Miniprotein binders against q58433. Designs and how they scored, part 19

Target 1, 377 residues: q58433
Amino acid sequence: MLFMKYEGEIAIGPVHPTMLEPHRLRLFIEDEIIKEAELVIGVNYRGIELIMEGLPPEKISILSEKICGICSHIHVWCNVTVTERGCDIEVPERAEYIRAIVEELERLHSHMLLFGHAFEVLGFETMAFRAFMIREPIMQILGEITGGRAQYSCPIIGGIRPRCNIKESKIPALLERLEKFEENLKKLLERTVNDPMIMSRIKDVGVLDKKTAKKLHALGPTARGSGIHSDMRKMGQVPVYDNFEFEEIVFDDGDVFSRLAVRFYECFESVKIIRQGLKDLPNLDKRIYNPNYELKEFKPIDVYNEAQRGQVYYSYGLDENGRVRQVKIRTPTATNLACMEAILPGHHVSDAELIIASCDPCFTCTDRMIVVKENKI
Short names: E, the ipSAE of ESMFold2; O, the ipSAE of OpenDDE; V2, 0.75 times the mean of E and O plus 0.25 times the DockQ between their complexes.

## First folded at step 12 (miniprotein)

Design pe13 (at its last look DockQ between E and O 0.09; V2 from the best seeds 0.00; counts 0 for: pae E 20.4 > 1.5, placed apart)
Fold by OpenDDE base, look of step 12:
Structure pe13 (fold): chain B 377 residues (1-377), chain A 93 residues (1-93)
Amino acid sequence: as target 1 above (377 residues)
Amino acid sequence: SKITIEVTIELDGRTYPFRWKVDSPLLLRYFLEYLVEFLKEYGVKEVEIRVTAKSPEEAKRIAEIIKRILKEAGFTDIEVRVEGDEVEVRARK
């Protein structure tokens, strides 16, 4: 029996140096079927938590931005929200709207990046290229709003940076660009679902059943692809989203198709949110920052938000000296990857990369698959 | 063999040692780029970096990369030592 040992590295995208370890996947393969999977998660938040410990809240926001290169905004937003809640700091409504708009743009470009990668894994290079091209306008919008394509530095304690204020004069052009994006996304979706070769590779493959998803604490689109409601925006954790009409996208089948479909349809919901936000902005108070706050001592407060991959969690307290204490950070990556590890056995080795990719584990999933053939004689 | 990276920084009167293991030159590069951004944002004036490479030739290449990145970060006093497969870099700003 030829046991092939596959050792692959799942490249973690740009993360803070204190967390930078590659994920390692080991597959034990018999007759091209995965018998066992071992996934070592290389993300350790403890390093950055220890750095944050004893720092002022204004400094830890900078650290939080550097945790993730693709989802930097959500980390900063969660981080500042802890201080804002702990100190009873009023955040202007306009600032919260812009935070939400930037987050949904971040969700859009991240999902498009995943689609591009999924098409590459499937061998559909033309579709991959199309997904990346559709992503670019979103990156440009983010650049125009925040001044940066990946690190936006939008949230600050008490609001947003002045450079991130969306001028009313730009709104029509932004809406037009969103419309074009939505049209192109719809075309991409239609081409995908009508291609039997694509559909045969993603339907009934990598099934995460609802029971296993619950047991392993799947989050975000990974959970929602298995029929689990998991969206902090809908669970009252992020109040600004109460101003927007949108749906939580849930599929029941738990396969690769379902996890991808959740993200595809969620893109349309993100566009709806952004469109609503942009339309409301002119009618809101012009204040984008509350400078009139006092930092006070508080016990650790739990803050949740919904990143593109699922629930993000931040918690810390502030001591009498204005230093953060008992910092805790959690992201959905570890639990979602554990779900993929659990379902890999029984699948053909050629499906492994796609199954892993379907939970969106990394920012730049360049799976360098090294197949080590061990001939057990 | 993994590339081991040890970074020591001083921030707000505290010394922070970090240890990483990376299997690819690409991951090493990303790490170094992010490290530099961190150093800039926090105004870190002194950094020590130790790397254990897979070979002496790789160590030399890594040393040059680190030196370049730190220079781009605005460090002016950069000491680089390569001994076998080990790289030691000290930089001040």
Scores: ipSAE 0.016, ipTM 0.306, lowest interface PAE 8.2, mean pLDDT 84
Fold by ESMFold2, look of step 12:
Parts: structure tokens; sequence; C-alpha cells
Structure pe13 (fold): chain B 377 residues (1-377), chain A 93 residues (1-93)
């Protein structure tokens, strides 16, 4: 018998001016079945860390914002937190609340974008359109608060930008818009789980068992879909979240369904967090910025937060001249790619895009999947 | 069979590429909104945009959208070429 070998490549990562080579996931295919998946880490995937070395912390915020087109807020928030903790800078409670509210709005729109893409991959274009339509009001809210729908500039060292302060007079309308989003999300979920054709494509497909997920250090919804508690917001790493009642969403089966279900139910939890945060804001001190701080030398410290895709990690110190040193940034993308490498073998090539989307390493990466046919005689 | 968008930005002597493939109107709008914000915020002086659309009619519509966003971002010397499914735009301030 002759092997027909395919080599499919997925260029993974947001387009970024300083990244020279994206990550790749190679697929080796025979008779429409994936026989092997190979993760190739980009040659200069750490380039952003090198560019940040020796810069003042405010410049790091600008670069951090550009790392990810749909999750820029979490990166800026992590960056300012490193400096704030290293320099013992007090951040007003109102600013921390708004940072969390913006992050949860970012989680909502990112999950909805993923659902829309997943439905497109499944061929359910009307469901995809519904997901995008439900997402749009969240994007509008983000634009109203931050001035940017794709890139945000909300956190600054010591607080938030004045434009990002949420006027109390706007809160009732925001709550009403959030309630409408929640209603529409519930309908979308019900339509999804009650559609046998959708369910047949996502149940028991692309299973990542708990042992493998632990071995590969899965993060975020990828981990939580496989029964692993992994939410930095629940592990005491992001203190502002102690003010909100919400649940970590965990499913055990590790299939595409489980990873999508984690995200669906996380959206409801994000709504709960945003609602609580908005209702609390009028009772908080009005300060949104601490102007009374001094930058000082500090040795590298670690900051963790929970992005839509999972843990984001920032570490650096400041030298005696106020310059950033020993930068280390980690996102869940690399570990989620490793999980895909483990999941994909044995599946039909038609399931590849769905499995990849369910791990959400970079939403646009599934649109750049390249299959290169190689014949072995 | 998707819309491909390639953007090259020149800033401080460095080249910054942005590349997308989309076939969703919302993702196209998302990209264009991101690009507008970036060009305005960083005072980009020169940008090149290449699009391969799904049809000649779509290419013409996209070209007009790109021309509008570049004018909104302050570009005054905008050269637009539309040929078949392809759009090429070069803009300078």
Amino acid sequence: as target 1 above (377 residues)
Amino acid sequence: SKITIEVTIELDGRTYPFRWKVDSPLLLRYFLEYLVEFLKEYGVKEVEIRVTAKSPEEAKRIAEIIKRILKEAGFTDIEVRVEGDEVEVRARK
C-alpha cells in the first residue's frame, strides 16, 4: 500500500510587527486521517521580550497592547501590575474594578468570536451570524468605555485613563444592554445543545484526557474542559476578583463540546461579574488614578492573570535607572498548541479546524491552515 | 476562497506587517477598525495595503472602504489600484 502524506501547516499567532516567524502546527495526513501532528515553535517568538528590555515601563504598556488584537487589555493590565507591585504603588479600588469589568467584556467578545468561527467551521452559517450579532453590542460597549474596539488603552500605571471611567449615569443602560446579551446568549446555547447535528460533530470529538492535559500543562478553557481547575481569578492571583461572586466552570470529558461548553458558561459568569462591578461602582471612591508614586529599583516579580485563553504571565524588574530588565512573558498559546499536537492524530482531517478552534490558541490561525500534499510512492 | 489582507506599515525605519484571511464581514470590520486606531495612534507616515477579494465587485467596495479609512487617518497622498479581484493601496502623509 502507498501512503498519501499531507503536510498541512497552520501559522499561529496574531500578526505583530516585531514577530518574524509564527508558530506552526504541521499535519501529516493519509487517506483523510491525521496520522501525526508536529508543533514547530517560531524562530523568534521571544522577540517582543527582547524589544522590551531596557525600556521605561510606560513603553512596555504600549508594546503589551500590541501583542494581541483581541486581548490587548489583559496584557496592559499585567504589565502595569508588575510595576505597581514592584514599586509598591497603591491603585484606587475603582480603577481595579474597571480593569476587571473591561477584562470581562473582553472575555465576552472573544468567546463570542470563537463561537461564530466554530459555527462557520461546522457549516452552520446562520448560527455563526447569530453569534456575531450577539457579540456586536459588547464591542460597542468596549468602544464607548475605552475608545478602541480592537486595541484598548485602559490601564495605566497607578490607575486607569480618565476616558475609561464609567459614568454612573450610564450604568442603568449598560445593565440593560448586558441583560439583553445574556438573554440572547441563553437562546444561542439552547439552540446549540438541542441540535443533534451540531452535537454529533462536537461530542466525543477531539478528546484531551485529564492526564494528557496535566502533562502538557494545559491552561484556560482547554484545561477546564478536561477537568482541571486552572483559573487564576479563583487562585488568589487577581485580588479584585475577590469582590465578585462567580464560579469556575469545569467539564470532565475533554471533547470539543466540553471546551465550548466551558466558554459558553464562562460568558454567563462574566455577565455576573460585570453586573456586580457596575452595581458597586457608585459606592466606591471616585479616584481612578494615584499620581503619588515613585518608580524604584526592584528585582523581577511574577504577575499572573486569566485571559480568555487562560493564564497570562508577566515578569520583569526595574534597574536603578527605571529601565525594565529580565522580561518574561508567557501566554497560553504554546501549551494549547502542544495540546492540539496530542489531540489531532487519529481524527479525520475535516475535524481538524474544529478541534483547533476549540483550543483557541489564536482565533485567526484556523483561517490560515495550509495543507500541503506530499505523495510517497 | 477567503479575503486576504496584507498591510505593511513603515514606522521609524522599521517594517511592520499585518496579515489576515477573513470571509466574515464582522472580521473584516474588526480588522479595519483595528487598523484605523493603530494608524491614528502611532502617527504612521506610510502604509501599503494589499487585498485579494472574492470578486471584482467586492474588490471595488473594499478599495473605497480602505481609501476612506486612510483619509480618516490623515493620509493625503493615496494611490489606489484595483484590478480584477486585487486591491493595492499605497498611502503617504
Scores: ipSAE 0.000, ipTM 0.125, lowest interface PAE 20.4, mean pLDDT 79
ESMFold2 (binder alone), look of step 12: mean pLDDT 81; pTM 0.806

Design pe14 (at its last fold request DockQ between E and O 0.90; V2 from the best seeds 0.00; counts 0 for: pae E 3.3 > 1.5)
Fold by ESMFold2-Fast, scan of step 13:
Order: C-alpha cells, then sequence, then structure tokens
Structure pe14 (fold): chain B 377 residues (1-377), chain A 93 residues (1-93)
C-alpha cells in the first residue's frame, strides 16, 4: 500500500521498520559541491533469512510479502517458485499468466511513482500531479485483482488465490483502462522530452558510466540506463515471459535522463505484456490452483525474477521434515544505493535528490540522506 | 508562511485528495492552469479546492483567481466560500 503524505512525503507501508534497518547516505559537501558520498547499509536480510529458517514454506510466503512494501508481489512469486521447482509442483499456465500480469501492473505503478517523485524534486508540482494521477487507475486495477486488504499477495504454492483470478467478463474493461493509461503515458513522456527546463536538469547529469556500473554489479533500470543488458525476463529465468513479445529497454548515456527513459519505455513494454496476457487468458485452461501438491526434500534452488528495481534472487532448500533451510535473499536496493555513492561526487548539492530519485531506492528500506558538511568523524 | 492548497478530485465514484504548498499567488495561478488542463484530459467533472492563504486580502484574491480559471475550463456550477484566510471552492460541469 502506498500513501502520499500531506507534508510532501510519500509513505510506503506496511513493512515493519524494526525488522529491516534503514539505509543512509552521508554527503560531504564543500562550497555546495558534493566531495564524497558514503553509503551506510542498514537493511539486514540476514535477520529475515534467520527468521525463515526452520519454517514451513507456506509461512515463508507470509514473511516474503513484508520484505518490501512496493514490491511484495515479486517476493512472494520468487518464494513460491523455489518450492514449486524443488518439489516438482505443476503450476497451471493461467496462474503463471496472472502472476506476470500482476507483476507488470506493479512495475507500472512503481515507475509512475518514481516519475512523480522526480518531478517533485525538479520543482514541477503539476507534472508530479499528472504522474500520480496517471498511476492511480493502475493501483485500482491491482486492488480489484488482488482482492481485499486482508490479501496482499496473489501467488500461493501451486497457483494463485482464487480471488485473484481474472474473469473473462472483466477483460474488455481492463483493456480499455490500459489503453487510456497508455495514451496518458505518451502525453507525459512528450511533455517531459519537449520541456527544455526539465531536459537541462536531467540530461548529462548523474552519469554512471558502463565500466563503473559493471564494477558495482548494477541491476535493473540503473544497469540498463548505463548500457548493460540485465533483464531476468529475457534470460530464461521466468518461462512465462517467453509467451510475450516485448523488448528489453537499454540506454547508453548513464545519466538521469537515461535511467528515466528506460523506465518510460519499460512502461510501454509492460502495457504490451499485460495486453497480450489478458487477450490470451480466455484461451487457457481455467485451472488457477493445484490443490494436491506434495512437499519433498530438496537441496537449495536458485530463483531469479525481474522486479521494477532489478533482479530479485531467492534460494533455499527443504529438509525431510518439510522445513526451509539455507535461505538466501538478495534485492537490488543495496546495489542501487552503492551506485548513488559512486555518481554523486562532483555534483552540486541541488542535484543530489534528483540523482537519488533516478536510481530508485526503496523508500521503505531507506532513511533520509544525512548531509554532513566537513565532518568525516 | 506558505499558501496551502488541497484538491479533492472525484473520478469513477472514488475520491482522491492531494495537498501542496506554494510561495506566491503567481505560482498558484500556474499550478491551477495546469491542474485544469489535466482535469479536462481525465474527464473530471467535479472538483473541490481548499486554500489557506497568508491573509484575508490574499484569500479574496485567490478565490477570484480560482473562480476565473474554473470558468474558463468549462465548469458552470461554481460555489466559492471565503472565511478569513480560508477559501473553499466546489465546481461541477
Amino acid sequence: as target 1 above (377 residues)
Amino acid sequence: SKITIEVTIELDGRTYPFRWKVDSPLLLRYFLRELVEFLKEYGVEEVEIRVTAKSPEEAKEIAEIIKRILKEAGFTDIEVRVEGDEVEVRARK
């Protein structure tokens, strides 16, 4: 659930703060120029991994949805996929389609949220308002598909929750709403690239060159904004995406514009995926859930998927008592913050928040930047 | 102090509240003009705008600005209420 605070903040709930310690950036500034940035990594995935150890896999799904407020679907999808592959559990094709549709809707609203934040940082409140309002219908669609507030996740082991099924009768209205979203997105992009003031603030600013991006193991749109092909949806890691025609979006300049442009064009690609998925659904078997799966022991299995901020990795095994063991979870958040640490030096302090916004840190997992002038103690 | 603007938009039977702060009536004019363009694109037919100005005189000026911009945008049923430094405008097509 996302909330827009009246103080001009965007709040992302409902992740419990004490379970994950926030990240912080320390900026060392002289004469309004950033001389150095230091990342203080606060998110502790080892704590989550330890809590998951020894639990049955059904309870891991409950915990995984709480790791990131804006990307909960991908965490649950990765988690159920580990168990499904480890136990050779058949997942109905319809369920995998709906998982992909939900993930692409999540990518759309997340990218729109980033655009809104970037425009706010640039001082263009009306453009920010446009981005947030264009985003709102996508949030409505997600709410309609995922059900009431008591159900935050769509995937379950062996399929999806029955409430998350997309009825054929709803598809025409969904396609119409998606078309309207795409029209509004085109206008937002046109307004952005045709505004010389906006373009002068984002073009050739905050450059992350390809060599540095590779050295830092950049992920997601941050990597793709610097010329690196990294999309897990195109690497055979998520087979359902092989059913959809779409492009991996890559820009080479590594500036704020490139990172935003990757996300704008990814939104058009997400729309293509959702449209294709919705059109295919009536032709698929109606099963959405495998009720008769059997858990069995398996050694740790690696699962990758592409969240809106980049690769998400899950790995664990299952012991002979049906208990999870050797849990490993990695998200793109720490890597995105490390990239900000690398690109911020040399820039005026007034560009700092824009650079940070374009690298899209998880607000639930990050604290405010600490600006320290001349104090390196 | 700053001018506080609250906008409530009704679309497809749901309400969307937003809040902003601006430093001057000139910036408010620019914001409202852009907002009205957006409302037209989205087919919004009902809007509520609340503003807390820095003075009663400024509140009266702001009320006239909002009324004029909404009229130019095709809203025909405009109710304006000014009390002290607070302005409330409701408009329908």
Scores: ipSAE 0.012, ipTM 0.438, lowest interface PAE 8.9, mean pLDDT 80
Fold by ESMFold2, look of step 12:
Structure pe14 (fold): chain B 377 residues (1-377), chain A 93 residues (1-93)
Amino acid sequence: as target 1 above (377 residues)
Amino acid sequence: SKITIEVTIELDGRTYPFRWKVDSPLLLRYFLRELVEFLKEYGVEEVEIRVTAKSPEEAKEIAEIIKRILKEAGFTDIEVRVEGDEVEVRARK
């Protein structure tokens, strides 16, 4: 018998315009069992923070939009909120409602993309197809509202762009399309949980226990799948969400199933939020933008919001010349990658892609892992 | 050695490929049943299935299973060809 030593790397996340190197997860494999996982941090967001220093706050919104191709709205929303709070700029309620509606639509399409990818990784291609087909109407709605499928430029300081206003005449059709999405999502969930072949691959696999999740400061659905309340929308960080009735979804078992189940049920909560928001819009004041604001100097303030992957944090101030200073941007990516490092040892290499997918590490459907057998030296 | 199943469907003028590699008869029957449910759910009118079996005997057995399942899904124009380990099925409603 020959023992062979191999080292494998998994490139994690899409290559962003400002990233010099993606994150890497090195797997040390013996006889198809992962013995150790090692996170190698790439240069992420530091280039963006540096580029933002000294710019007008309107220009940093453009850069924020480029941080993530599937969650650009949340980054722009966080950015404008820092300036709005620091300059005491009143944002029309209608604009805040539409910001939340767009974010929840973004959460829907992002979770559906993850479901499709997870099913592909498992080889359940008909389920992946179903997930992608269910997702497409949400992408169409976003394109209609924002003028682009990536939702570029919806939030602006003081409101939203006029093209993103949701006309009252369009609301009945949007509600009907949302109801159809909810119906199809229920069917997808039922197919998943009632299918022993699917369940055997995701239940009791890739367990992140609550103690480890707390120690590593897990965020988002990764944390909520391990029994940790972590949703910035429920923690008073995003005031507009106080107007909507919805629940934080938490599961306790910390397995792949739990992390996927959190996302499944979050989609239903997102539907509830969008429906409530759409129904309320006709009764709100029609203003979507406050043109009567002045930028002023302020010391750095912290803004938190909840992306589909977890907490997003923005902080900066404005100097006396209206220039952005002391930029700090944090996403859940690094801490959730550290959780993967803790989860993977002891698993068969064939489960690696699934476990990684269940933590949603900023990948696209076009990114593929390279996994080889490795023995620890 | 695994059984390879390649499926091509046409839906709304677009072609969608699926590929499975299965190492057990249980998984094979599971994916074939899932395929049939999928074909009925989306009203697929044309499908092509290519299977690479482990042996000529298995290929013949799989061909019969696929033919029966496609008939249950409402396909009436079913062409089956078995050559060695390879199965090709073309079906249209």
Scores: ipSAE 0.442, ipTM 0.818, lowest interface PAE 2.8, mean pLDDT 83
Fold by OpenDDE base, look of step 12:
Structure pe14 (fold): chain B 377 residues (1-377), chain A 93 residues (1-93)
Amino acid sequence: as target 1 above (377 residues)
Amino acid sequence: SKITIEVTIELDGRTYPFRWKVDSPLLLRYFLRELVEFLKEYGVEEVEIRVTAKSPEEAKEIAEIIKRILKEAGFTDIEVRVEGDEVEVRARK
């Protein structure tokens, strides 16, 4: 039995210059069919947790922002929420609204980036271009609100940075840009679902059944694509979202199409959230920061939020000296990648990259699956 | 043998390359149609297309297809060169 072992390095995850090992995918292939898949996840949050240990909570926020270049906001938001809950710090309602608006904008640009990448993997470069062009207005909005395109630094303990305050005079222009984005997104969706060439490549491919998804603890859109309700925003973990009307998008088929469709339709829900948030902002108290707090000792508290990829978890305590202790960070990438590893067997080798991409691993470096070594065993 | 299509467009002062590798004339026609829709959608005024065909005869056929499609897209100045199995097309509105 000529097993061709393809060792591909998948550069998946935050390329922190200190994180040496990219994710490695090993495929055992016979007659172009994947027989076995071994995914070694190189991202170890343990190193970051150890660096955070014993630091002031304000310094941890800086480190959390550097964990992921695409989802920096959700990490910072989760981080400050631990301290806020542990110390009973009141966060002004306007600050929580802006945190949610920025998160949904982060979700939008991240989903558009995934769509662009998925179209590139499929060989539909003009469709990829469309997705990237639709993404640009969102990046501009984020830049206008936060002053940065990738590192927003919006949340701080007790609220948001003053520069991240959304002025009422800007709301009409933001709403107009969102409307244009939604129209373009609808066109992209219609073009995608009506293209039989695209649909043939993503429908009934890379099926993650509900039982396997539950067993392997799939999260976020990966879980929702397999008919599992998994959204921390709907589970009461992020109270600010109770102010907004939106739907949890769930599909049952568990294929690449379903995982992409969840994200496509979720973009419309994110736009709804942002519109509601922007509409309510003028009626809220103008306070964006609570300066009247004291740090106190507390035991580790669990904080959950819903990133674009799924559930994010932060936990730590503060000691008597105001130093962070027992830091734990979990992201959905590891469990979702394990789901893709489990379903790769039986598929053609040419579908491997698409299947992996469909769980949206953090592509900080879009370095393509490089088949490094073909070992004929 | 795959047909290679390389497209270069200029949009807002930037140059964007696109590449397709297609195994069939059907796929070629599909991507060329998509390209035309794309060019119209973004208001592209200049396009360069390079195709490596499987044979000189196929190259001539491809050249005629591209020329027709670009005319339908509203391009008026179309230069077509066929050398062996390679097609080079430059078009402007």
Scores: ipSAE 0.511, ipTM 0.843, lowest interface PAE 1.1, mean pLDDT 87
ESMFold2 (binder alone), look of step 12: mean pLDDT 81; pTM 0.803
ESMFold2, look of step 19: ipSAE 0.391; ipTM 0.786
ESMFold2 (binder alone), look of step 19: mean pLDDT 80; pTM 0.794
OpenDDE base, look of step 19: ipSAE 0.016; ipTM 0.324
ESMFold2, look of step 20: ipSAE 0.439; ipTM 0.813
ESMFold2 (binder alone), look of step 20: mean pLDDT 80; pTM 0.789
OpenDDE base, look of step 20: ipSAE 0.019; ipTM 0.373
ESMFold2, fold request of step 26: ipSAE 0.379, 0.365, 0.333; ipTM 0.785, 0.775, 0.753
ESMFold2 (binder alone), fold request of step 26: mean pLDDT 81, 81, 81; pTM 0.798, 0.799, 0.801
OpenDDE base, fold request of step 26: ipSAE 0.015, 0.462, 0.452; ipTM 0.316, 0.819, 0.815

Design pe15 (at its last look DockQ between E and O 0.90; V2 from the best seeds 0.00; counts 0 for: pae E 3.8 > 1.5)
Fold by OpenDDE base, look of step 12:
Structure pe15 (fold): chain B 377 residues (1-377), chain A 97 residues (1-97)
Amino acid sequence: as target 1 above (377 residues)
Amino acid sequence: SKITIEVTIELEYDGKTRTYPFRWKVDSPLLLRYFLEELVEFLKEYGVKEVEIRVTAKSPEEAKRIAEIVKRILKEAGFTDIEVRVEGDEVEVRARK
């Protein structure tokens, strides 16, 4: 029995250099079938938590933005929310609306990036290109609102930066761009589901059953693809979302198709949220920042939000000197990757990359599954 | 032995002309046809004016057959200036409209 040990390194995207250990995937393969999988997750949040310790809350926002290049907004938003709740700081409604709009735009561009990558892994490069082209208008909108394509720096303690204020005169053009995006997304979805070659590669592949997903604490679209309700926006953790009508997308089959489908249909819900938010903005108070706050001592407070990958968690306290203490950060990546590790056995080696990609590990992380060593044992 | 298809497309987007490479490795003539048909739809959808296609076939005879298929498909896509070169197992096609 020729056991081939494949050691692959999954490159981790530009997380802060202090957090970057490469994810290592070791596959034990017999006759092209994965017998065992070992995934070492190299994300060390402890490093950034230690750097944040003892800093003023305004400085930790800068650090939080550098944790992830794709989901920088959600990290900053969670971070400032801890201080806002701990110090009883009122955030203007307009600021919370814009925070939500930017988050849903971040969700959209991230999901489109995943679709592009999944199509590349599948060998459907024209479909990948379509996904990336559909993504570009979203990146442009984000650039127009925030002034940046990756680091938006939109939330601050007490509201948002003045540059991130959405001008009423721009709303019609933004709505038109969203309509065009939605139309293009529908076309992409239709092409995908009507292509039997694509569907054969993703349906009934990489099944994460509901029991295993619960046991391993799957989060976000990974959990929702296995029939688990998991959305902090629907659980009352992010109050601004109570202003919007949208659905939590859940599929039951737990396969690669289901995890992708959750994200496809969730994009339409994100468009609905953004459309509602933009329509309401003109009628809201024009205040975008509350300057009238004082920092006070508080014990660590738990803050949850829903990133594109699932639940994000921030917790810290402030001491008597206004310094951050007992920082904890959790992202859904580790638990979702553990789910993929658990289901890899029994699959053909050629499906491994797709299965891993279907939980949306930070893409800057997935671009380099390098099979490092074929050791014929 | 896999058939390798390399496609280079020039696309004007946002006032800039960009070059995009695509690469496929296919194991069967059926898959080759599938990807070529998809490519044609893609070229039409994005209004591509220039395309370069390189195909490495399994035999010179197959290369000639592929060259004819590619030429026909590009004509159907609206390309009028089509240059086809077959050298051994390799097909090179350049097309403009």
Scores: ipSAE 0.449, ipTM 0.804, lowest interface PAE 1.2, mean pLDDT 86
Fold by ESMFold2, look of step 12:
Structure pe15 (fold): chain B 377 residues (1-377), chain A 97 residues (1-97)
Amino acid sequence: as target 1 above (377 residues)
Amino acid sequence: SKITIEVTIELEYDGKTRTYPFRWKVDSPLLLRYFLEELVEFLKEYGVKEVEIRVTAKSPEEAKRIAEIVKRILKEAGFTDIEVRVEGDEVEVRARK
């Protein structure tokens, strides 16, 4: 009798490997059922933090931009916010609005990219195409506002880059383009939830129960798909969001469907935020940056924001020479992958890639690979 | 064994005509029907004017049956210029509106 045990690896990591190493999940498989999963951490936040120590705050912005190619804006926004709060630098309201608008546009295109990749993993190529087509206009809007599609963040200490100021004459067209996006998103959602072939692959699959999610400190839509309130935008951590009416989206079943549904409905909330922000801009003071600030020594402070994948945390201080000290950076990827590691045993190997993808581990930043090995006893 | 379906469409986006490929491998008549019906809905939704479909069937007899199904589905989607070639277990269909 031939006894078989399989193992496989999925390379999950950043788009810029010289700064970060990919995370990997090793799967040990027997008779097509996953028996064990092992997370191998590739990201070394301590190494990044050490590289940042002693640098000027603007150089930290450059490094933070490179941490995640799909979410570079949120990292730059967190970085400038630490310095701004620590040095008591006034940031114009218009700049804070535009920072939020750009972040919500980033949330839209990132969620749409995940939907496309989830459909690709499932083999639903036409649904993946729909998601990518719906995403493309958002990428074009970002490129128009920020000047770049890959490196499109706009914050600078004290404001935003002048190029990123949204001209009021462009707002009616932007609102119209958002309305078209919203219409297409509704159709995509309807097609997904009304398709039994799709639903059979995502409903009741990859369940992360609330107790496990709490124990492993799940973040973002991964946590909110398991019934956990966790949105930093609703917890008073990002003051500009107090100006917008929107809802935290929470589902309770903890399955792949729930994690995707959180993201679908968050897209509708992001459209609401962007629409409100764009409509308010004409009534705001026109100033977009504060050139009159001094860097000063401050002890480490904590800054939180809500990236597409969940909480982002930055902490550092400045010394007397204006140099960054005691850097701490945390993103949701490692903890969310640990949640997937915990729930993979017992699933058929054919569901593994979908379950892993459902926490949005930034695998779009690297080539992914599953290595399955056969072991003879 | 599996049936392989390869689809190539032309679609206008951002002022350019673009070509998009899709590929399915199916091992049941249920999945074959599902993907072909989804393709019809997609072609109608995006107003696709030109499509090329290649199918590698399990047998020559199945290829003939699939060719007839694909032709009917494309006609349902509004294509009128439909060219079908069947050689052994391979089917090639090109269609224009």
Scores: ipSAE 0.326, ipTM 0.759, lowest interface PAE 3.8, mean pLDDT 83
ESMFold2 (binder alone), look of step 12: mean pLDDT 76; pTM 0.743

